# Ledger of designs, part 26: VHH binders against q2ydc9

Target 1, 344 residues: q2ydc9
Amino acid sequence: MASESAGPAELGFVEAAPSWRLRSEQFPSKVGGRPAWLSAAGLPGPPELACPLCGRPMAFLLQVYAPLPGRADAFHRCLFLFCCRTPPCCCGLRVFRNQLPRQNDFYSYEPPSEDPPSETGESVYLHLKSGAHLCRVCGCSGPKRCSRCHKAHYCSKEHQSLDWRLGHKQACAQTDNLDNIVPDHNFLFPEFEIVIETEDEIMPEVVERDDESEIIGTMGEAHEEELESMAKHESKEDRIFRKFKTKISLEPEQILRYGRGIAPLWISGENTPKEKDIPDCPCGAKRLFEFQVMPQLLNYLKADRLGRSVDWGVLAIFTCAESCKLGIGYTEEFVWKQDITDAA
Key: E = the ipSAE of ESMFold2; O = the ipSAE of OpenDDE; V2 = 0.75 times the mean of E and O plus 0.25 times the DockQ between their complexes.

## First folded at step 8 (VHH; framework vhh_7b18_3)

Design i2 (at its last look DockQ between E and O 0.47; V2 from the best seeds 0.56)
Fold by ESMFold2, look of step 10:
Structure i2 (fold): chain B 344 residues (1-344), chain A 124 residues (1-124)
Amino acid sequence: as target 1 above (344 residues)
Amino acid sequence: QVQLVETGGGLVQPGGSLRLSCAASGFTFSSYTMGWARQVPGKGLEWVSYIRSGGSTYYQSSVKGRFTISRDNAKSTVYLQMNSLKPEDTAVYYCARDYKRGFGTTSDYAFDYWGQGTQVTVSS
């Protein structure tokens, strides 16, 4: 159910990109691969990136570059979303915010150029300039290391064992170039850039009545007649889903909707949060909606064909209304998972 | 020193066309995405279109199909062909270096390096 919006959403779409364009110094919004961490120090540790439901290491799902102009302490600002893809769980989620001033210890004051690196852009960066080591499997903080070579790092025993089985046992003593030879562990999601489009302001307003929802549009006249006919035969839940379909109809491939402080676009009336379900920020501020992940993203992820896979109706991310500054560390924010209700 | 100079604005009737040009200097033009933003009266600054160094183009939804961005790297110039102009397109148009990287109304490097702007007015 959509409420009257405060302003238009921005829409995210996946696009293939070379790996160099998705490095931290390019400030990407991206799906999959390893995180392009913003601050090179103060990363969430393994406990913060364990699934809150099952305790297994989570996979990086996406990050959103979302600076706040006029805020000197948030010239750079990123949100990082992680999900559990370990069966039978596949349900846990965590999201983190990090921000930096324009003048900082990590990045140039000037925008990055689009010159590909002189070497191949296929190398994996597993050692941050802060001295932090990243897990070879997931790209998250990796404080554990191989006791044999002292060069490979891991977030957990699970990932150490996985890498050992998939080739590190043989490669451990043989090469200083471990970062260029990392096998596919079948853990990371496929990697894409997220590119931005604004939502069209001429999309018809949806008028909601007490006893029924009517979906009336001025765009795609065939869609309008179809929607009006469907409204005559729909339950309340079907009407909410029709509003969802109408809202996205001009750009059906959107994988993300962004608008700090706008109303979420729910896929159904079920499994939505009440105000009490959204915790305040530790700084004392309320959290407000910032972006949602659309179900269309699922089409771009590898599905584990054996057993349970990740799934959602929408994921809604809520962040501190003050976007508070906590030094160089990453601040955990709140994510709500709206599950798809399949009554059949 | 980065310099961007926009030209080609003016008064035009609804349905008309204009072509904006932006002459760039002070940097390696071919190494950067270039873009157009506009300051709509009463609505703030919004991005319009951008073109990557390799030629890929992107448009905000309200101008898709009506506007075309292009570049000439040899002349360090980016262009915006605006067709089927509407009164809602009335704005000061700015050429910018870099692109819309981040989510938010106006939020990134692109708006640190822009020109003085050129006025486009769509009115009867």
Scores: ipSAE 0.611, ipTM 0.776, lowest interface PAE 0.7, mean pLDDT 82
Fold by OpenDDE, look of step 8:
Structure i2 (fold): chain B 344 residues (1-344), chain A 124 residues (1-124)
Amino acid sequence: as target 1 above (344 residues)
Amino acid sequence: QVQLVETGGGLVQPGGSLRLSCAASGFTFSSYTMGWARQVPGKGLEWVSYIRSGGSTYYQSSVKGRFTISRDNAKSTVYLQMNSLKPEDTAVYYCARDYKRGFGTTSDYAFDYWGQGTQVTVSS
């Protein structure tokens, strides 16, 4: 299998976008808001979207639209990342993959039009085309319904209670159109589009110093020794961090780095996964690095307002090398969280 | 039938400028993202720039600050103003209609229709 020379990493940046552009039909890469689910069937349920640590509902963090060229079954492909927002936990992470062929039951074979919909109303879709109900709070599967109006759906008692307190109690009996008025529950992250750029391989300008000038001056040895001595004293950790800083400095607003099968850019030498730390896919295939979320995203999430905020150095996402289809639903992949080690 | 016809290519000296035009037909031009890609002989196709239906513009890092993409919906035409051209910009430039850009997608996947291309040569 020829090691396809891992092309340069692609970088993700956040931009403001109208809500319609971030809907499922547009196949968005996005941050925050509600998930723009790909398949309307086989959504992860409340148990799958619960924090593995505290058991509370997780918040949608971002999704990455990442089709696989040459794979008919993955013409559409999306990864959905969730995180726990519940203090003091804020540590739970889950990632799910879904993929569809070009010809499917949910979307047109033709590319979506970029025409804004005529309906200017920021309508929150609370149901899928399949008829599946979504939670009013988080936009995830909502198998629970309000016992009073039977129209509002929820993923959990927690979200039901939250919505009840924040306005559903008043609206429940009065509104024929509950779907159009969803309060801000302060649960969702701010919503952005992720736009894609390529990372320029800054080829070090080999300054071909053609300067043939023979000035044999002796000063060269001291600088090399100092550089060597400095190099010798740089810890592996320092080197890794320097590399990280250098790459970030080139594009400081990058929130995502994408490269299937490439090496992740780590912030430190600590808490990096070994191959053995990455579980194989249930299909038997290895999981490969696909993309990472950078700490810069935290700035956009306004995490400071949330108290003990979601914090990470790097989130590395590993996905099935075969991008297997395990059934008709969403397949859970693997997230590695690298924390920022307080440089003592 | 979707048709894209590129014009404006040619030979230019380093530091010079060219303006490429692409006339589009066979679809609702205003409803789609349009873009430019280029191919250097022996290399793969790389996207250069694209402009969304709403007018947002995006550029490959290598051309940022030098190239400007624009569109005229009334004329169903997309333009690429190329300034400060470098020898490295020598390529066949293709006009393309965007299908949908995703991560990990090559330019030929992100775009669904292409023109025949126009040669741009930057040489002293």
Scores: ipSAE 0.738, ipTM 0.892, lowest interface PAE 0.4, mean pLDDT 89
ESMFold2, look of step 8: ipSAE 0.575; ipTM 0.788
ESMFold2 (binder alone), look of step 8: mean pLDDT 81; pTM 0.817
ESMFold2 (binder alone), look of step 10: mean pLDDT 81; pTM 0.815
OpenDDE, look of step 10: ipSAE 0.576; ipTM 0.864

Design i3 (at its last look DockQ between E and O 0.45; V2 from the best seeds 0.59)
Fold by ESMFold2, look of step 8:
Structure i3 (fold): chain B 344 residues (1-344), chain A 124 residues (1-124)
Amino acid sequence: as target 1 above (344 residues)
Amino acid sequence: QVQLVETGGGLVQPGGSLRLSCAASGFTFSSYTMGWARQVPGKGLEWVSYIRSGGKTEYQSSVKGRFTISRDNAKSTVYLQMNSLKPEDTAVYYCARDYKRGFGTKEDYAFDYWGQGTQVTVSS
């Protein structure tokens, strides 16, 4: 059965883009770099962005711009996904939703400017209009301040130490323009725009069926229960993976599939959530599927080649069916990690 | 100021064709998703078609195969070619521009500017 918003999927693809297109006032969907925060107030703090498994700071993975049609309080709406990339963990994930009305304290009521900003170069912005300071390493809330220069901010001692070692020790003493000299900490993922295409509605019939007859074919009248069970088991897993491959075959480069209330496209029958595995929203509503991150994204992340790095089969994001507003800040939602069946 | 001006509406018999045009000004036309919506008598506003900045098109199921949206970036103009018209297509047709299209904005709710509308009437 389909839920509300069960239309065709929309697909996301990475493309290069100039940095100005990926700033908050452009409302980007993007991979990597620093978050382009939506509301400049109420950011998740360092505890909310610590890896739930190992406690160390997580890296921003991607954000999607996903307004809700017909909802004035979600004229702007973004989902922000973070992952742990710190070995040996590399497994933790957290996702947050934020939304704003069209009239708000942070952005023009009018469409984003069509002209590039007058500024030159590729400088980063680490101080939000709300007065919030961002960590020089990760771009998340940075309440800790360098006691020497009083200009550099950090989410954690870990990132303060990292920045000190990699250049701030010298930069702290040499210049007042710290935002223009942020070194490569080898922490952020490469930055890309996510561009949207609707999945082809006139494609040849690619049906997803769980028909036992197709698994066994016309000769499937089994006489032995164990043989029939083994045949069904093996064929089911092969069918699921082949359906995955067939479903993506017309656009094999997709890194994201979006559709509030559609069925997720799993890479295998293993490690999928049951209804009880998906917590209700604190407001009392059920959570529904909104989008999945495809394994193809891993090709763009330049993960550490020396050992364990981020890895997944698919990541499935589930959000409050009411897209509720619990407060002024960012609302944590739910992400399910399906591990790769064939990666070992 | 963003301006969208529709032309090409009129009275036509069932099975006939019309071509709607929308002249756009006040913004970098080639960088925006443009679309058509219609107000059917006695019903709410419904989307008809849109065309992304990259040229990909989408259509409501009831018009797919009969209507074709296109754009001419050199003339800052969006077109809607309507063929095999039916009495059910009778409506005021509006050209519209997205505010910023994101995931899930297939409906007309993301449009931020609308033209004045042009009447299309399909009657024998």
Scores: ipSAE 0.526, ipTM 0.798, lowest interface PAE 0.7, mean pLDDT 82
Fold by OpenDDE, look of step 8:
Structure i3 (fold): chain B 344 residues (1-344), chain A 124 residues (1-124)
Amino acid sequence: as target 1 above (344 residues)
Amino acid sequence: QVQLVETGGGLVQPGGSLRLSCAASGFTFSSYTMGWARQVPGKGLEWVSYIRSGGKTEYQSSVKGRFTISRDNAKSTVYLQMNSLKPEDTAVYYCARDYKRGFGTKEDYAFDYWGQGTQVTVSS
């Protein structure tokens, strides 16, 4: 098994993009908005997309398009990350994986056209090609329907009530226009495309310190160097943080680091997962690190406007080493949240 | 049938320049992302650069600032201007049509059609 030399990490950056580029048929990596679901079948239901802590519907945070070379069954592959936006909880995280072969029932075998569609209308898709209905608020599976118009679908009573208050009450009687106008429920995160760049291998500039400093051997300074070396015992924590800062400083706007099977870049030595903390896939395979979400994303999410809501140091995503297909649907993977310890 | 034909390869000294061209046919060229990949002897294919239909360009880190990808939709041609060439750039360069770039697709997986390739040799 040739140790595939873990190449440099790939970095994700956020860019504004037209809505059509962020649709499912374009296989986007994106932040915010509604999920661009890959398979139209076997979507996670409301229970799977509920916060494990508070039970409320989670918000779509981002998706990563990450095909597996040489895997016919994973020609298309996406990871979907959700987070809780409900104060005071704001801690729930879930990640799901879906994959499709190149030949499938949902997409053309040929690459998607990069031409803008003729229809410039920002149409919100409220149903999948499979006939599955999506929630008007969050874009997730919507098994509940409005009892009046029977056209509006919702994942939960909460989202139904939210939509009702914010405009559906007025629109419900006007059944012909329901599909075209979805109000801003202030539930979705701002939408961006994630653009991929390769991390530059900073060759450590061997600072050839030409320290031609003539060791004038005066005996006395040996004690101060030992004290400085003892004082310079950078705590393991400081070292980790320094490494983190150094890597970020090279590309300060990075919001994602991708590298399947590489070591995550941690912000601190605290709350770092051990191997035992990462659950195995139900298929029996280990989960491996695939990508991490950086704290810089919080700036783009305007989390400050949302109050003490969503916060993290690093989100590390671990996925099945075999990228197994557990059934027809979306497979839940594992997220580790590393918080920023306020150094008191 | 999709066809891609590369030209412009050759022998060049370190620090020199080459311009590769790829003539494309058999598909609506203007609607697709085009790219270049290279293969070093004994190594796998690696992507070098791609240009979207809208003109947005991306580069592998190793060639960033030195290589420039461009396209002429009227001629159905994609170009790779290679400046400041290094011995490490020695490879067979392939023109390719991009399917869809994703994370973890640094190999040829993101491309679905390839040309025959053109040899680029950078040697003193």
Scores: ipSAE 0.738, ipTM 0.896, lowest interface PAE 0.4, mean pLDDT 88
ESMFold2 (binder alone), look of step 8: mean pLDDT 81; pTM 0.813

Design i4 (at its last look DockQ between E and O 0.61; V2 from the best seeds 0.55)
Fold by OpenDDE, look of step 8:
Structure i4 (fold): chain B 344 residues (1-344), chain A 124 residues (1-124)
Amino acid sequence: as target 1 above (344 residues)
Amino acid sequence: QVQLVETGGGLVQPGGSLRLSCAASGFTFSSYTMGWARQVPGKGLEWVSYIRSGGSTEYQSSVKGRFTISRDNAKSTVYLQMNSLKPEDTAVYYCARDYKRGFGTKSDWAFDYWGQGTQVTVSS
């Protein structure tokens, strides 16, 4: 099996985008807001989107549109990452994969138009084309409905209560058009488009040392010995961190690094997963690294406003090597959280 | 049948300019992202530039500021204006169709169709 030379990593950056660009039919990679679900069928339910630690509803963090060109069944492919925003927990993470062939029931065979739609209305879609209802708060599956109006749907009693307190109580009896007015529940992360760039291979500038000036001053040996001595005293941990810093310094605003099957860029040598720590896919295939979320994203999430905020060094996402289709629904993948070790 | 036909290649001196054209047929041109890729002999295909259906453009870092991609939907044609050409730009240039952009697709694999290519040689 020829080791397909893992091409350079692709980098993700956040940019402001109009809401229409971040809708499902545009196949977006995005941060925050509500999930732009790919398949309208088989959405993860409230139990799957509950924090595994505290049991509370998780917030949508980001989605990565990452098709597999060589796979007809994965012509459309998207990964959805969720995180717990509930203090003091804020630790729960879950990632789901969904994929569709080019010919499917939900989208045109032809590429979507990149022109702004004529209808500029920022309408929050609270239902899928399949007729499935979405939670007014989080945009996830909403099997619960308001007992009064029967139009508002929720993933949980918690989100129902939240919406009730923040305006649904007043709107419930009065508005035939509840779908058009969704208050800010302060639950969703700020919404951005993820723009993709290729990581520039820093060709080592072959400093063509113009050989001219022979002033071989003797000062060269001391610097190499000091550099070697410094290099010899650099801990493995220091080296890892240096590498991390160097890569970040080239593109400091990067929030995502994508490279299926490449090695993750770790911030520390501590709490790195071993192969045995990555569970196999239920299909029997191994999971491979696909992308990582960088700590820089935290700056854009304004997490500081939320008290004990979501925090990570690196989030590494591992996906089925075969990108298997386990049924009609969304397949859970694996996320590894590397925390920033406070350098004591 | 999808067809892409490149023209405009040739021999040019360093610092010179060329304009490549790609005539497209057999599909709804305006709906697709169009791009250019190039292949240096003995190397893999690399993307150079693409222009989305909405007109947004992207460039490889090595050609940024020197190359300009444009499209004429009425003519179903995509163009690559290449200025300040360097010997390193010597390659076969291919016009390519791209359905979508996502992660893992900034490669030759993102293109579902490409032309026969046109030779660009930059030499003194």
Scores: ipSAE 0.432, ipTM 0.715, lowest interface PAE 0.6, mean pLDDT 87
Fold by ESMFold2, look of step 8:
Structure i4 (fold): chain B 344 residues (1-344), chain A 124 residues (1-124)
Amino acid sequence: as target 1 above (344 residues)
Amino acid sequence: QVQLVETGGGLVQPGGSLRLSCAASGFTFSSYTMGWARQVPGKGLEWVSYIRSGGSTEYQSSVKGRFTISRDNAKSTVYLQMNSLKPEDTAVYYCARDYKRGFGTKSDWAFDYWGQGTQVTVSS
């Protein structure tokens, strides 16, 4: 993966936030809950949000707000990552990009106010102004509706059945405001804001000693790099993992690393993509690395439940180098899952 | 019409101090994040600091501990106290209104309105 010189990474961290700050008009970066969709038109449909491995509905994992400086058609720009959390699969992933100019049909031209709105209630918003209905369980496009009340919408029979069992059977046709009565389906991940910090330089003595050793190997003979590894009785895989740990050591709680065009920080040399493994965008452009999800995020997802759950070493997101505009909707991008070795 | 007017620039010796002020008008000042950016000679714009409506602050690493951003919502004014100035702090300093920061907003594009700028020169 050829990467031109790029600036330092930006790091994401989880923080609690009031729900109003995580609404679409605030343009949040967030983990969990329901998606805060950007464009209210052209949402991915149920087939696009089915797990590519098992076909069951995926859960929203996170979104990042990532405008492109100097690009008027991407004044607003967001990436949405979904994962399968359904045992025994728990492995499938999909990611989507959406962008808008500053002048658009959905949001004010002015910045979002930082004042709390008059109503800060935690009601679930399941109707978009575009006319699209959202699934009561997952907040994704919900074209199916309850045949009895004609008011509750779902992405799938699985989520319709789940909602029926957990409260809709009682609530069906009893009230016109079903959105205020949405139970916990134990499907969504816990909701958090993602806060951004620029990566600070690691202390020069630690980084420079390791970097100068690696730089000398890179500028010189590859034989010299291998010789240094053998002298320390360190395998290539041990060096990669040590580099990973050293790189994150100043900010060990980071759950995300962002930088369009920077090199991913892999946890091991195994299960990394080759250039052939990263498909070109349908527009014809190459895809480039944009951000990675770190294993530290798993600590916030309640992934320690019974049996198999979501798990990864690193998730690496690659997006169209042109950030192209294919129609009015959401464009699927590419995510690579670097699994950890079975060393649990 | 949004207006931002900076004052307080000048020539100062290394180690000295300056206080910049920015008078804002034409919008509800108290509802938005305000910031400072600078244009270093021969280089592009870079952000320096910003302050949210509730008063929380962020600083570029090169100025943290030396610069202090503050605001007076009643006077619609944002300030930048600059201490322990270094020659590399020489720049035109701009007051700006932030739109919304996200990933990749290392550039000035997150700011949507700018002042005229005030020159700060740090030289012996």
Scores: ipSAE 0.624, ipTM 0.803, lowest interface PAE 0.7, mean pLDDT 83
ESMFold2 (binder alone), look of step 8: mean pLDDT 81; pTM 0.819

Design i5 (at its last look DockQ between E and O 0.48; V2 from the best seeds 0.60)
Fold by OpenDDE, look of step 8:
Structure i5 (fold): chain B 344 residues (1-344), chain A 124 residues (1-124)
Amino acid sequence: as target 1 above (344 residues)
Amino acid sequence: QVQLVETGGGLVQPGGSLRLSCAASGFTFSSYTMGWARQVPGKGLEWVSYIRSGGSTEYQSSVKGRFTISRDNAKSTVYLQMNSLKPEDTAVYYCARDYKRGFGTKSDYVFDYWGQGTQVTVSS
């Protein structure tokens, strides 16, 4: 098996984009808003999208469109990351994978048009093409319906109650077009497109030391010894952090690093997963690193406004090495959360 | 049958300019992302630039500011204007068709079709 030379990491950046670009048919990589679901069938249900710690509905954080070009069954492939926004928990994370062949029931065989649709209306899609209903609040599966209008759907009683308080009570009896007016529930994260760039291999500028001037001044040995002594005194932890800082400094606005099978960029030597800490896929295959979410994303999520906000150093996502299709639905993958250790 | 035919390659001095053209046929050109990749002898293919169906463009960092990709849908042709050429730009340049860019797809193997390539040599 030729070790496919792990190419340079791809970096993700957030940019503002019109809503139509962030719809499912565009196969977006995006932050915030509602999930742009790939398959309209087999969506994760409310139990799967509940926080494993507090049991409350999780918020959609981001999705990554990451096809596998050599895999016909993964011509379309997306990863969906969810996080808990419920204080004091804010710790729950879940990631799901979905993939489709090029020929499928949901999308054209031909590439999507990148021209703006003629209908500029920011319509919130509250139903899938499959007829499945989505929660008005979070855009996830909504098996519960309003007992009054029977048109509004919800993932949970919590989201139903939230929507009721924020406007559905008034709209429920009056509007035939409930789908067009969804209030801001202050539950969704701000929405952005994730733009992909390749990490520049900083070729070490071989400073061609022009050998000319022989000024053999003796000052060189002291600096190397100091650098060596400083290097010798640098803790493993310091080295890891330095590496992290150096990589970030090159592209400070990066919010995502993608590289299937590469080593994650850790912020600390603490709380790094060992191989044994990464559970195997239920199919029997190992999970491999695919991408990580950087702490810079937190700045864009305006998490500070939400009190005890979602916080992480690094989120590392591990996915099935075989990208297996476990049934018709979305397959849960694995997220490792590395916290920022307050340097005491 | 899908065909991509590159033209415009050649020998140029450092600082010079070339314009590559790729004539496409056998598919709905306007629907696809088109791009350029290059291969240096002994190295792998690297993407250079691509232009989406909607006209948005992306460039490899090494060519950003020097190269400009454009397309003419009426002619089913994609262009690469290369200015301020450097010896490091010496490669075989390939025109390529792409469905959709995503993560993990900035490698040569993500293109479903590419041309035979055109040689670009930058030398004094």
Scores: ipSAE 0.633, ipTM 0.844, lowest interface PAE 0.5, mean pLDDT 88
Fold by ESMFold2, look of step 8:
Structure i5 (fold): chain B 344 residues (1-344), chain A 124 residues (1-124)
Amino acid sequence: as target 1 above (344 residues)
Amino acid sequence: QVQLVETGGGLVQPGGSLRLSCAASGFTFSSYTMGWARQVPGKGLEWVSYIRSGGSTEYQSSVKGRFTISRDNAKSTVYLQMNSLKPEDTAVYYCARDYKRGFGTKSDYVFDYWGQGTQVTVSS
């Protein structure tokens, strides 16, 4: 009986895109901005999108469009990752999966048109087809409403207060401008499309040894012993980090690695999950690795807009092996944060 | 409904050329990505090439440099020019309309409509 390894990874890269390409009906993979929700019904509520560590509202980080070929109930499938960006926490993470059949109540059976739409309504739309209202600040479910105008909706008191301070106090009295004028709250991450390349299509997987390593002259015996002691002290962790650096060297700007069931590419041997650390899906199935967010994504976030901000070595997302359907709503999945431990 | 009709298959010697064409109807052809896939004996369906509405193209590595996909939006037709054919290119070739590509999708699995196929045989 042969044991088969998982296939090659697919790599994600950020790219600027016009706003129409990032609408829900285009089924985007994207970073930042507001979520392009898939199902308009059963959105995660404010408790599900509160930071599990500090309780404050999380920001949308990215979504990945990841349909499952051959699964009628996952013809459309998307994963949504949220992170806490509120100091001093900046550490909490949550991830959700949603999927739809091709025939559904929200989207056309036909593929999305690749033509730019005509110029129609350019205001931010915060009211989904299902009747759900979205928070003006974050674009997540917004069940709270302004008691003064009854038009502005929020996920939380925190976001209501923020919007009030940054413009809604004045705009609330001018009811005809509410949906067209949403200030920059310095809460959302910058918005990009994620484009996909397979690792095989980018470069040959042949890693070439550094030939100059064979030509390295030897130092004196005392210096060589000192260098070997340092190398021996770090050899295991250095090997793992070298594998990480080597794997990304062909495409150093990758912000995401995708492969359902492949092994994660860890940045170090520390802070990795054991089998017991990855909970089963509520349906009873095990969870499989699906994708990881690379530290390179941090280069594209305007983290200094709010002071100290998010940081990670790798974020690894694990999802139900059965990609089960738990109703129409969003299913919470599991995310592991591998922090960088350069200094204690 | 959507119809895709392939023509141009046949028997050809190694190193030879063929040009496949695909007449499309039942949808606004110019608004969508079109492509070619092939059923290789023993390997299942695999994508070959696709061309976006704006004209940009992608090719599987095994055919890059040898095959050229093109489209004529006025005639609602997509073409595949196959040069330097090899015995490994023997397959049934299908014209297909793309749906939407995402992570974890194989290109031949995201196509939502297929033609009836045309046989290409490369043999001495």
Scores: ipSAE 0.645, ipTM 0.797, lowest interface PAE 0.7, mean pLDDT 82
ESMFold2 (binder alone), look of step 8: mean pLDDT 80; pTM 0.813

